# Ledger of designs, part 25: VHH binders against Rho GTPase-activating protein gacQ (gacQ)

Target 1, 189 residues: Rho GTPase-activating protein gacQ (gacQ), of Dictyostelium discoideum (Social amoeba) (q54sl6r67to255)
Amino acid sequence: GSLPFLFEEELPTILVQTIDYLQLFGLQTPGIFRENGSLASIQSYRSLYDNDKPVNFPPHEAHVVASLLKAYLRELKVPLCTFEHYDMFIACESIADEKVKVELLKKVIAHLPPFNRKVMKYIFSFLQKVVENSNVNKMTPDALSIVFLPTILRPQANTDLEILQFTVEDSKSTKTLMSSILLNYDEIF
Key: E = the ipSAE of ESMFold2; O = the ipSAE of OpenDDE; V2 = 0.75 times the mean of E and O plus 0.25 times the DockQ between their complexes.

## First folded at step 20 (VHH; framework vhh_8ghr_2)

Design v1 (from n5 with I29F; at its last look DockQ between E and O 0.93; V2 from the best seeds 0.74)
Fold by ESMFold2, look of step 20:
Structure v1 (fold): chain B 189 residues (1-189), chain A 126 residues (1-126)
Amino acid sequence: as target 1 above (189 residues)
Amino acid sequence: EVQLVESGGGLVQPGGSLRLSCAASGFNFEDSYAIHWVRRAPGKGEELVARIYPYSGSTYYADSVKGRFTISADISKNTAYLQMNSLRVEDTAVYYCARGYDEIYGDSTYSLFDHWGQGTLVTVSS
């Protein structure tokens, strides 16, 4: 799907619930966002959200919840960073001067639809906490660039396999975008 | 520089056993990466055999090898192992060690790799 029509102050329920859970139970989890939870559990929770049924996450399911968050973002019809801005985000990576790169990133993010920018701000504030705990969870900005960035930034594609092929190629060329955004969060947002 | 070096391949009779090793350098198994064993049989494509996340201990096995193969890791030696028991002729392949992670798209899991070893040949024949 697509992001629903919402008032400016509302965030999607699945985003809030997964991020609240992960802030409490996921920050110390080794390989969070890199390791997957069980596919069966993830699909069960997806079904509950798709049918507007109540969702309660038991303890010790951080990998399932992280996988569910990634699946939600990946399956948006239009990715959070949008297709229209994809090339501009990719172009930012090739800029060697970090100050110039951050200035362009700030502009590209400012051109996103206001709701998308709000969701990005929310997600990246949480990802800062993940990075703050990287001595235990082992998820550095570079690691998140590999496993998380493809859920929000991707080109037009017709198949999941094609998306994976682009993800592999783009991850090799977009390895610093996450760290640039995270390290310059206050300036960008 | 990340390097993965396989060893332990060879010729073995059907029903026999081999243990493959994958010595890693340029990163530590305390990092959250997965180590995969992937095989390529003569004239065939690549098949994921097994995967371990050494830091967490989480494992995966392809149906074709479940109950016969065991993947493990020794964090202190930065080395992963594939214990292959009850070997069959169809297990004949070049076995590669690869670093990466698994990802779920839709109803399927895909393995994504950023570094590969050179491969070690396993031949199962009479």
Scores: ipSAE 0.545, ipTM 0.795, lowest interface PAE 1.9, mean pLDDT 88
Fold by OpenDDE, look of step 20:
Structure v1 (fold): chain B 189 residues (1-189), chain A 126 residues (1-126)
Amino acid sequence: as target 1 above (189 residues)
Amino acid sequence: EVQLVESGGGLVQPGGSLRLSCAASGFNFEDSYAIHWVRRAPGKGEELVARIYPYSGSTYYADSVKGRFTISADISKNTAYLQMNSLRVEDTAVYYCARGYDEIYGDSTYSLFDHWGQGTLVTVSS
C-alpha cells in the first residue's frame, strides 16, 4: 500500500486487508472477481467489518475476499467515481484518440474528491498486478471493465435492481476505460 | 463474433433422458466466462437451470433440477452440455445457453448475460 500523507484520512481497513490478501492469494486465481465466493461467507465478513470486529481470511478464500471487496465498493452510498463525474467518465469512452482520452481521464480523476482519488489510485495499483497475471487468472483489462469497473462507476440508482440494470448497460459502454486507466496509470495518478 | 448454438432437444417420455449441447465460438472456454442453461416454459418466465465456469468446473443447479441434471463443459471442444435425466413434464421448455457470469447484489445472486443461443425445444410428454 501507499504511505499515508499528513492530514489525509486512512484507507478503510476492509480495502487494505482485502487487497493485501488478494495480492498474496488472489493474483494467481483463475476467474478472480468474475467468480463469486460463498454469499454466506461474504455476508459474514461484511458483518464483522460493519461491527469493527477483527477479520482473518484463510488462504483458500480468494473468491470470497474478491467478492467482499466488490460488494464493499458497490454498496458505497456514493461510488468511488462519484455520480457527479459519471457522465464525464462515460464521455471519455467515446473518444477515439487515446491521447485525448487519457488527458480527459486525467482531468476527470483529478477533479474527484481527494480521498476518492487516493482510494482509486490504491485500487488501480493493485489491479495492475491483477492484469499482469492475466495469463493465469484470465482477468484482462476488458474483463475487469465488465466485472469490476461497475463497482466504482455507476449512475445514480435507487434500488439494487436498477444498479443491476445499469451494470449490464454500462458494461457495453465502458469497454476501454479500464484499459486506458491501467495502461496510463503513472500519467493519470 | 460470439456465437452459442444449442442442440439435442426433442420429444421424450417422462422418466427419459436427453443431453443438450451448447457449442460456443468467438471466445474460449479457458477464459473466465460462465455458461448458463436457462429455460423458458410456455407461459412462464425464464428460469436459470444450471451454470458452469468451464475453467474451474464450478457448477450451480436450480433446486428444481438438482440431482437430475448435470452440467459439464469440454474445453477442448468449446462445448457445454446439460445431461437431463428423470425428465418430468414440467421440464418442458425451450432451453437456452447463455454466456455471462454471476454477480451478487445485496443478498441475492444474479446472472448477467451478454450472449444467448437460439434455444432448443425440450418436450416431455407421455
Scores: ipSAE 0.803, ipTM 0.898, lowest interface PAE 0.6, mean pLDDT 93
ESMFold2 (binder alone), look of step 20: mean pLDDT 82; pTM 0.818

Design v2 (from n5 with S32A; at its last look DockQ between E and O 0.76; V2 from the best seeds 0.00; counts 0 for: pae E 2.4 > 2)
Fold by ESMFold2, look of step 20:
Structure v2 (fold): chain B 189 residues (1-189), chain A 126 residues (1-126)
Amino acid sequence: as target 1 above (189 residues)
Amino acid sequence: EVQLVESGGGLVQPGGSLRLSCAASGFNIEDAYAIHWVRRAPGKGEELVARIYPYSGSTYYADSVKGRFTISADISKNTAYLQMNSLRVEDTAVYYCARGYDEIYGDSTYSLFDHWGQGTLVTVSS
């Protein structure tokens, strides 16, 4: 087999279904996207999607659904932010002037393939709602930068161990990147 | 500066108890982080013992300690604890607290840590 690719004109079913669920049941969940659901449950749902079977989430599985969304994004053969734009995203963190940083982030995101930008807009619109509820769910933009950004932004690597190693090292270089995008969503998208 | 300081280690007989403390400074443990206890036995690699997300109370325990150890947190004191009961010789190790989170990569769960304490020695011997 092969990993999923973003070749479609429509938003992927798993993306829409997981985000719809999380908008109903996940916004008030402490540690959403930070805490994992059951690995066994996640793998069961992955199998259903892989075999084109219907998926219906019961009401109390927010951590499983959030984990599934992250797994979907992480396992794309080409990450949402693409390998080609990786260095440009990383470079934005080093810009001291926030206005200049946001202008460059807007340009980098505009350079993404149109479908990737569409998916990013959709995901970040939802992540704004997560942040709006951070007084209860405890997920600030900085927390999301740690646990969510690696699912969409990574360098080319040969093994899962190399990906994990880069994730730890690169998180020091992208501490505020997510918050810059989320806090300036309307300007960027 | 983020710091984690362990205390409470020592020598104990099999069947005894100890309570380890992990005092945090430079951040609030109520923030969206997990506090882990990790141990290194002589001649052995690292073993994740327990983990807590203080903001939600969610916990995890390794099979080797489940039912004997309890992890907890006191947000007002910015401190996590590991209550160790029914101690066995194989529990002998240096115990570290660490800040981070657990993540699923492929078919496995990995713990990712950005800060470690210096460790406290627990010796269980007759």
Scores: ipSAE 0.462, ipTM 0.728, lowest interface PAE 2.4, mean pLDDT 87
Fold by OpenDDE, look of step 20:
Structure v2 (fold): chain B 189 residues (1-189), chain A 126 residues (1-126)
Amino acid sequence: as target 1 above (189 residues)
Amino acid sequence: EVQLVESGGGLVQPGGSLRLSCAASGFNIEDAYAIHWVRRAPGKGEELVARIYPYSGSTYYADSVKGRFTISADISKNTAYLQMNSLRVEDTAVYYCARGYDEIYGDSTYSLFDHWGQGTLVTVSS
């Protein structure tokens, strides 16, 4: 039937290729996801993916590829953590009891569209590896909350400027969510 | 409490040099995503002058200051610097250091700042 097919969709090529690359060349890169690569390079790759052209990343472009991944996620019409669930995620942040927080996060994530949950699980599995290498790449869960989480969790906005504004605001209101999800990955997913 | 304190500003003649300091407290500058120098000239808006990623040492300079200014960070002193050489009258501005990070939105790169210093005045005049 159509429903099983919808739930069994393949992960986007750009997602798979960028994460595969970053697992090889990005985990030990200082400032990964903090430092943007060449805008021209990022736009070039974006164009290739937009036109279904083959993409090959050279081994020295970790920052470009990381930025490309963020850009892809950020530019989704609906963020991975859907607008509908935004307030619930934010509400989780304010919960002092970690156990209660995790339970609520589990519920919220479980209510995401199945494909979104699948993608989120895939991404966070990778982010665990990023954090495991934080001694070198300086990417702690807190850092990821600031520079990565806004790409998948944001309120509805109509312009890039609004998104920018929300990014600044979200950085203040989502300090612990990344850590809570990563540290309780197996329970949540 | 996170704080940034600029110093080193002053009056200098064209062609002269100044070294600005940005002393950080309440956080380790090595852990900062980026340290930026931003200047505001009288009657003008803010201009990004230079940026450094302390974790990698990667730097960025505005075209207007390339070859003349050098941004650096001393982790042991928890301080960032802006060496300004060959100063010009148009370099006159209040110089701010800021903690932040850069993000790409659409076709542009934006700097996001969460903390600013109080600024230090640099006046270049004959």
Scores: ipSAE 0.514, ipTM 0.763, lowest interface PAE 1.1, mean pLDDT 92
ESMFold2 (binder alone), look of step 20: mean pLDDT 82; pTM 0.815

Design v3 (from n5 with S111T; at its last look DockQ between E and O 0.72; V2 from the best seeds 0.00; counts 0 for: pae E 2.8 > 2)
Fold by OpenDDE, look of step 20:
Structure v3 (fold): chain B 189 residues (1-189), chain A 126 residues (1-126)
Amino acid sequence: as target 1 above (189 residues)
Amino acid sequence: EVQLVESGGGLVQPGGSLRLSCAASGFNIEDSYAIHWVRRAPGKGEELVARIYPYSGSTYYADSVKGRFTISADISKNTAYLQMNSLRVEDTAVYYCARGYDEIYGDSTYTLFDHWGQGTLVTVSS
């Protein structure tokens, strides 16, 4: 779909194409972002994007495309929610008052680089649709907090193993952030 | 609080059968992750035995147990099961159920676990 906001920088093609595909074929897929597709397929597509080759997703590859999207986000040198803001996001998790939490989230997100904020807004608009279909795809905000949030919010790591460790650790510490952002999307963005 | 509680372990003769149960609480198995059975034999490392996504019924089995073990889930009871048939001495282990999901890092797929049960001992001996 079209973005309701405009920035000078274009969204990455892989981001736009994967999300467009998932809006059509992924929203009704049980376990979307929870279950991985074929690793070989994912890497094949990744290679195509890395080499600026055209990519066309066939039907019935929602898990592959979802995994591709996650892999892309996870493999960014700096996560979408930048390292500098990691602690602030984590601090938001500890706030009991939802109103206060949302206000702080709004501030933290507002201080992200403009392009990162744009991308985040774009992704979370899509994730709202995912959650709206949770009766079918079983992807609640809580589920997304575990399987998706770590792809965009993580501490600095030097190795993939460290990232794995952080992913498991963060899944325990970031239980409500996804829900808070999704439920207050219009206020935050 | 998320909890997983295994039961059904015990002593059985080779060729015998056992059915393990993993009762989940604090979350809905249909709405979250996958349920795994992981075993640890004496002096050996952990081995993923089987996995199920309860929402779809999609299953995975280790080659060592294919054709003998069956993983299943009852959403209404929020419980996963491991039916073990044709048990062998080498199946002797502590069996754990764990909540987790697969994730890709680099060129490999990893299973990430965030909660484990206490385990149940299965002893296969003549």
Scores: ipSAE 0.728, ipTM 0.864, lowest interface PAE 0.7, mean pLDDT 93
Fold by ESMFold2, look of step 20:
Structure v3 (fold): chain B 189 residues (1-189), chain A 126 residues (1-126)
Amino acid sequence: as target 1 above (189 residues)
Amino acid sequence: EVQLVESGGGLVQPGGSLRLSCAASGFNIEDSYAIHWVRRAPGKGEELVARIYPYSGSTYYADSVKGRFTISADISKNTAYLQMNSLRVEDTAVYYCARGYDEIYGDSTYTLFDHWGQGTLVTVSS
């Protein structure tokens, strides 16, 4: 089985702690979520969380913390957007009329398990702040569509190599889902 | 549509220098993308030579080229460059410009490429 995974009754500690850190210290970091922190540091923090040990992030670790958050989301047994809803999310990308696209996105998100929707609302509230600071951090909705969206939306796959392959395949298409959700946050959630 | 166009390849003697250019269109290299140089020698696989994140200046170099090659970017021209000095016969390859980023999965770092140029040939020969 997969490890880690979401606990439906509580927000995961790693999710809350990484987002709290990034809201305070990461919003002005150029390339946040696009550049990686030290692999060794990321793996050390993962080990602490896996063993339920206290984690304290020192200053100037925004890339490590952002990488840790992405790794957590990417490695969930069932992705945040779920396998069941994958095709419905992808179909929204092909809709040219933004009003129609947003209406369908709202419906798809409303059909997610309630806990998944709660977590998405939490994450996207934070991502709005990232985009608001894009003049400094250089992370537009298009950039987040490339590097962040694959951590929460993926088809079923048997290997990490297949997941990486789908990430590359999706990056060659129009990436409107991220911006549509972020720009219409209040209507969708 | 996103496009990458390489130029600057050619024939050069060992010890010589060349400068490759990668002109980008359809996106702004400052905003969110790394630009990579990847080479393929005849009968050999791909080697990631260098990478730059233009907005921060962060770079990577393969051990085989450290100290000899320099990657750079000119944001105003939307162009990345590879300055190749002290060239060796082993540097003979088709050099490709590629857009992408490094990602961590498990205990490894992977480079993911979503767009490639057509390549420019560099031949180092006496």
Scores: ipSAE 0.396, ipTM 0.692, lowest interface PAE 2.8, mean pLDDT 86
ESMFold2 (binder alone), look of step 20: mean pLDDT 83; pTM 0.819

Design v4 (from n5 with S111Y; at its last look DockQ between E and O 0.79; V2 from the best seeds 0.00; counts 0 for: pae E 3.1 > 2)
Fold by ESMFold2, look of step 20:
Structure v4 (fold): chain B 189 residues (1-189), chain A 126 residues (1-126)
Amino acid sequence: as target 1 above (189 residues)
Amino acid sequence: EVQLVESGGGLVQPGGSLRLSCAASGFNIEDSYAIHWVRRAPGKGEELVARIYPYSGSTYYADSVKGRFTISADISKNTAYLQMNSLRVEDTAVYYCARGYDEIYGDSTYYLFDHWGQGTLVTVSS
C-alpha cells in the first residue's frame, strides 16, 4: 500500500524519516544496505506506516531502517527510474567515454517526472555521504550498485521471482551507473 | 579472476568432525560480500547451511545445523571456514562455497550469488 511518486508534492514521510535516521546513525554501520535487519522488525514498521501510525526508530536499528527504505523503494508501483527510461539507463552503462556517459545520464534524469527527479536528487545526496564513509561502512559505489540500484531501476515484471531474476542479471550490466551518478552529482542534478 | 576453492571434505563417522575451508582469490573477503556454505544432498536441491559477512562477523545458520556448525573467516588469509561438529548421516552432501549476499524480497529471504566453488564432498557413514 504506498502512494505512487507522480502525484506527491512533498517527500514521502517514510523516505524522510528513514534517511534522517540513517544520516545520524547509519553512516558508520558496516554493510549498511547490504546486511538485512530483522524481517519481523521490518514488517512491524511497514504495518505502522501502512496504518498511518507514528514511527520512532530507536538507536542501533540501522540495518532495519536501511532494509525498510529499500523495501519502500522496491514496492513502488512505478520504480523511481521508471519503466519508460529503463533501457536508456542500461544503455548509459555501455558508453566507454565517461564525459559522454555523464552527459547522457544528465539528460535521462532530466526527463524523469519532476517528482521522481526530486526524490532521486534527495536519495543520491544521502548516498554520497554513505560513500564518503566507505572506509568504515564498506559501502562503495560498486557495492551500492549491487544492493541499492535494483531498488530504483528495474524492468516490468509480474512476480517477485522475476524481479529477483532481473536484479541478478542487471547487476552484471549496471556496475558503473552508481559511481558515474555519485561522482558527477553536481553536474547531473 | 574471482575464484573460490573448497577443501577439507572426506569420510567421517556419525558424531565426528570436519573443517571445510574456502580460499578466496581475486577479491578481498573483507569487502561487503557474504560468504555462504551451500550443500546438495543426493536427490535434493540446494540448502543454505551458513553465511558470514566477514567485515562484520554477522552470521546465519540453518536450523538443521545450528549449534553443531560454526562459520568463520580469517581476513588475513582471505579464507572462510565451516567447522562441522556432531556430524549426522543427513549432513552427507557436496558442500559449496559461494559469494554474494542475502536480500529480503516481500516475506522471504533470497540468496544472490555471483561466484561458486567446485564443491567438496562430505560423507557421513558408519
Scores: ipSAE 0.388, ipTM 0.734, lowest interface PAE 3.1, mean pLDDT 87
Fold by OpenDDE, look of step 20:
Structure v4 (fold): chain B 189 residues (1-189), chain A 126 residues (1-126)
Amino acid sequence: as target 1 above (189 residues)
Amino acid sequence: EVQLVESGGGLVQPGGSLRLSCAASGFNIEDSYAIHWVRRAPGKGEELVARIYPYSGSTYYADSVKGRFTISADISKNTAYLQMNSLRVEDTAVYYCARGYDEIYGDSTYYLFDHWGQGTLVTVSS
């Protein structure tokens, strides 16, 4: 029997467009994902996407687009790495043996919702390219663990302030996760 | 271990100048984060004074210090600086350097810090 063509849900337009843009204009930008662009510009683009209007990014707005991507991910009702799996990700951080850590990460990621896993795979493929250009953009796996990972991995919180607090605290506890995932991308995904 | 150590504070007359230093250790200021100067005046809350991304030289200044203060960084020395000119009595505060980065939540920009120095006192008095 022909396996039902699982209609692969299409990736969100904002995700595809921002990453496509950043692949072209962001990889060589120092501080990509570290520096925020103009808040006004970010809000403008957010409004366009929220209203399903066409969006075109000019070549000089890498920080804006990167911030837009982070904002999109951060504002998901449920983070890409779901609340249900948060503790497991954190547990991975404490594992000293890299092989064991990677195996557990593989399992945890495999248990994410299929769409979330797909999106994560897509994003991390791009992040590999970001890290490959770290000599120029200064974005190491450690840097990404601090400024990017919290956008997709966070505990449940009731307020933005709590999220901010957790972001700072969690960044200390998830220093190696980004590196472990990126360096073992093919095995994990 | 990540450490930030401020120096250069002291007593100065109005209109005078001081240069603060923030020596970083345990990390490379070029590779990670931004360096911020934050001050706390007596009886007041914390105020972001200035911020620099050392790798790009991108800077931010509070309106209260624009034109008078200059933040800079020397990557080779792993040190950030705050040149304070035309000092005013209202600039009196403990000045802290902090490692962190900016983050947008909702309609606001937040400054997140993970490490602070111990601070250096700047007193502007006639």
Scores: ipSAE 0.710, ipTM 0.855, lowest interface PAE 0.8, mean pLDDT 93
ESMFold2 (binder alone), look of step 20: mean pLDDT 82; pTM 0.816

Design v5 (from n5 with G100S; at its last look DockQ between E and O 0.51; V2 from the best seeds 0.00; counts 0 for: pae E 3.2 > 2)
Fold by ESMFold2, look of step 20:
Structure v5 (fold): chain B 189 residues (1-189), chain A 126 residues (1-126)
Amino acid sequence: as target 1 above (189 residues)
Amino acid sequence: EVQLVESGGGLVQPGGSLRLSCAASGFNIEDSYAIHWVRRAPGKGEELVARIYPYSGSTYYADSVKGRFTISADISKNTAYLQMNSLRVEDTAVYYCARSYDEIYGDSTYSLFDHWGQGTLVTVSS
């Protein structure tokens, strides 16, 4: 579904529940966000959330919960970074001077709808903790860029095949973008 | 330049063993990529044989090879291995090493491969 755009609206339940779980059980999990959980489990939880039914995650499901979070973000009708700002995010990648790139990223993110920026701040605060534990979980900022950035930044597309094609192509054109945001979180947010 | 170089193929009798090696250069296999072994019999399509995430040791095996093949990695040598035991004629194929990862889109899992080795021929015959 679409993200709510009203001030004071609570963060989506699925977002809070998955991130709470991963902060407790996922930070030390090797390959978190890279290795997938059981597809059957992911689809079962997705159905529960789509039908507003209660969800409780048992222990030992860090990969399932990480996959579910990515699926939630990927399936938003309008991606978190929005279609409108896609070209501006892509343009930031071409900037060689890291300080200038970070200044532009801060501006682009500030222009997002306020709720989108709130959600990004929340997600990236958590992803910093993933990176802080990369000695164990092996998920550096670059590794996260490959698997996580496509869930929040994509051009308009009409089919899963088109989305997959853009994901492959975009990994080359946005290789440092997520790293720049993660490593400069306090300045950007 | 990212390179994957397979070795260890050859001719072997049914019931025999071979060990394939996949030497990687231009990247560290401990990075968050998987290494896949994929095989193709002459005139046939590709079959995903085994996969390892070297950083975690997580593995996958096709049903056709479970219990007979073992995939492993040596981080210090930047090399993945496929130990092939109890070989049968049906295992005859060119075996490729590939760098990969899996991703879920919608209701499907996709294996995404960005680099392939040249392959090594395994022939199992009398």
Scores: ipSAE 0.350, ipTM 0.647, lowest interface PAE 3.2, mean pLDDT 86
Fold by OpenDDE, look of step 20:
Structure v5 (fold): chain B 189 residues (1-189), chain A 126 residues (1-126)
Amino acid sequence: as target 1 above (189 residues)
Amino acid sequence: EVQLVESGGGLVQPGGSLRLSCAASGFNIEDSYAIHWVRRAPGKGEELVARIYPYSGSTYYADSVKGRFTISADISKNTAYLQMNSLRVEDTAVYYCARSYDEIYGDSTYSLFDHWGQGTLVTVSS
């Protein structure tokens, strides 16, 4: 029925616009989501979004836009993969049997808030395209596990510094989750 | 488990050359953001010597080693290297390789080092 669509919140503008841009200009960029663009540029765009001003990305700013997207996700008060589900995601990492892992991931993701699940589905659809171009952009699932996954999956922190520290730690704890989700996208979402 | 293991250090005379290796395991260096060589001389703090982005081959060198040192990566061997030529006494240090990535949070950029090797000693002496 059409009822579920009536209650769905729209995706954040920054998310839609950055991903749209990256689909056009970022997929073939080596080191996308690794190398940061100009901090000044990123802050400028952040300011525009924070003030609900129109944003237009010029060509050749893939790293800036990618960094903007990561920063946006990382700086959410509650990560996309919510704190209460963090341990379950980490538990999935330790499962050797891929089938069992995927089933558990499916369950965990299904228990996310509906909006979070929607956003995650949207982002991972885009990330599939990123991986499809890994021969050029060098962004394999493993690479994304290192540089992207921590932006949406992290434990609770008391300080901003701790967030960064946890990001480093999480990169150690999560290796296969990105791959498992991407390779089983249709089953999970 | 992610590991970095340095090798190739030793005693060398001034003007000599050494090649250090950083063997990575538990991850593909091409999947990382950056590999660094960092050195610590006796009684001194850490100094970034060189950095490479394995995905692009882009390199950075400290002014103190420019023209003398070359950082490289062999993806097929999952190993980074530091070719050190025209070595000087002041190059004496323990050399570490490290994995890092840069992240933006708030109004700042941070270089996050998440793995370090055990280090290899380079001694330049007459």
Scores: ipSAE 0.494, ipTM 0.757, lowest interface PAE 1.1, mean pLDDT 92
ESMFold2 (binder alone), look of step 20: mean pLDDT 81; pTM 0.826

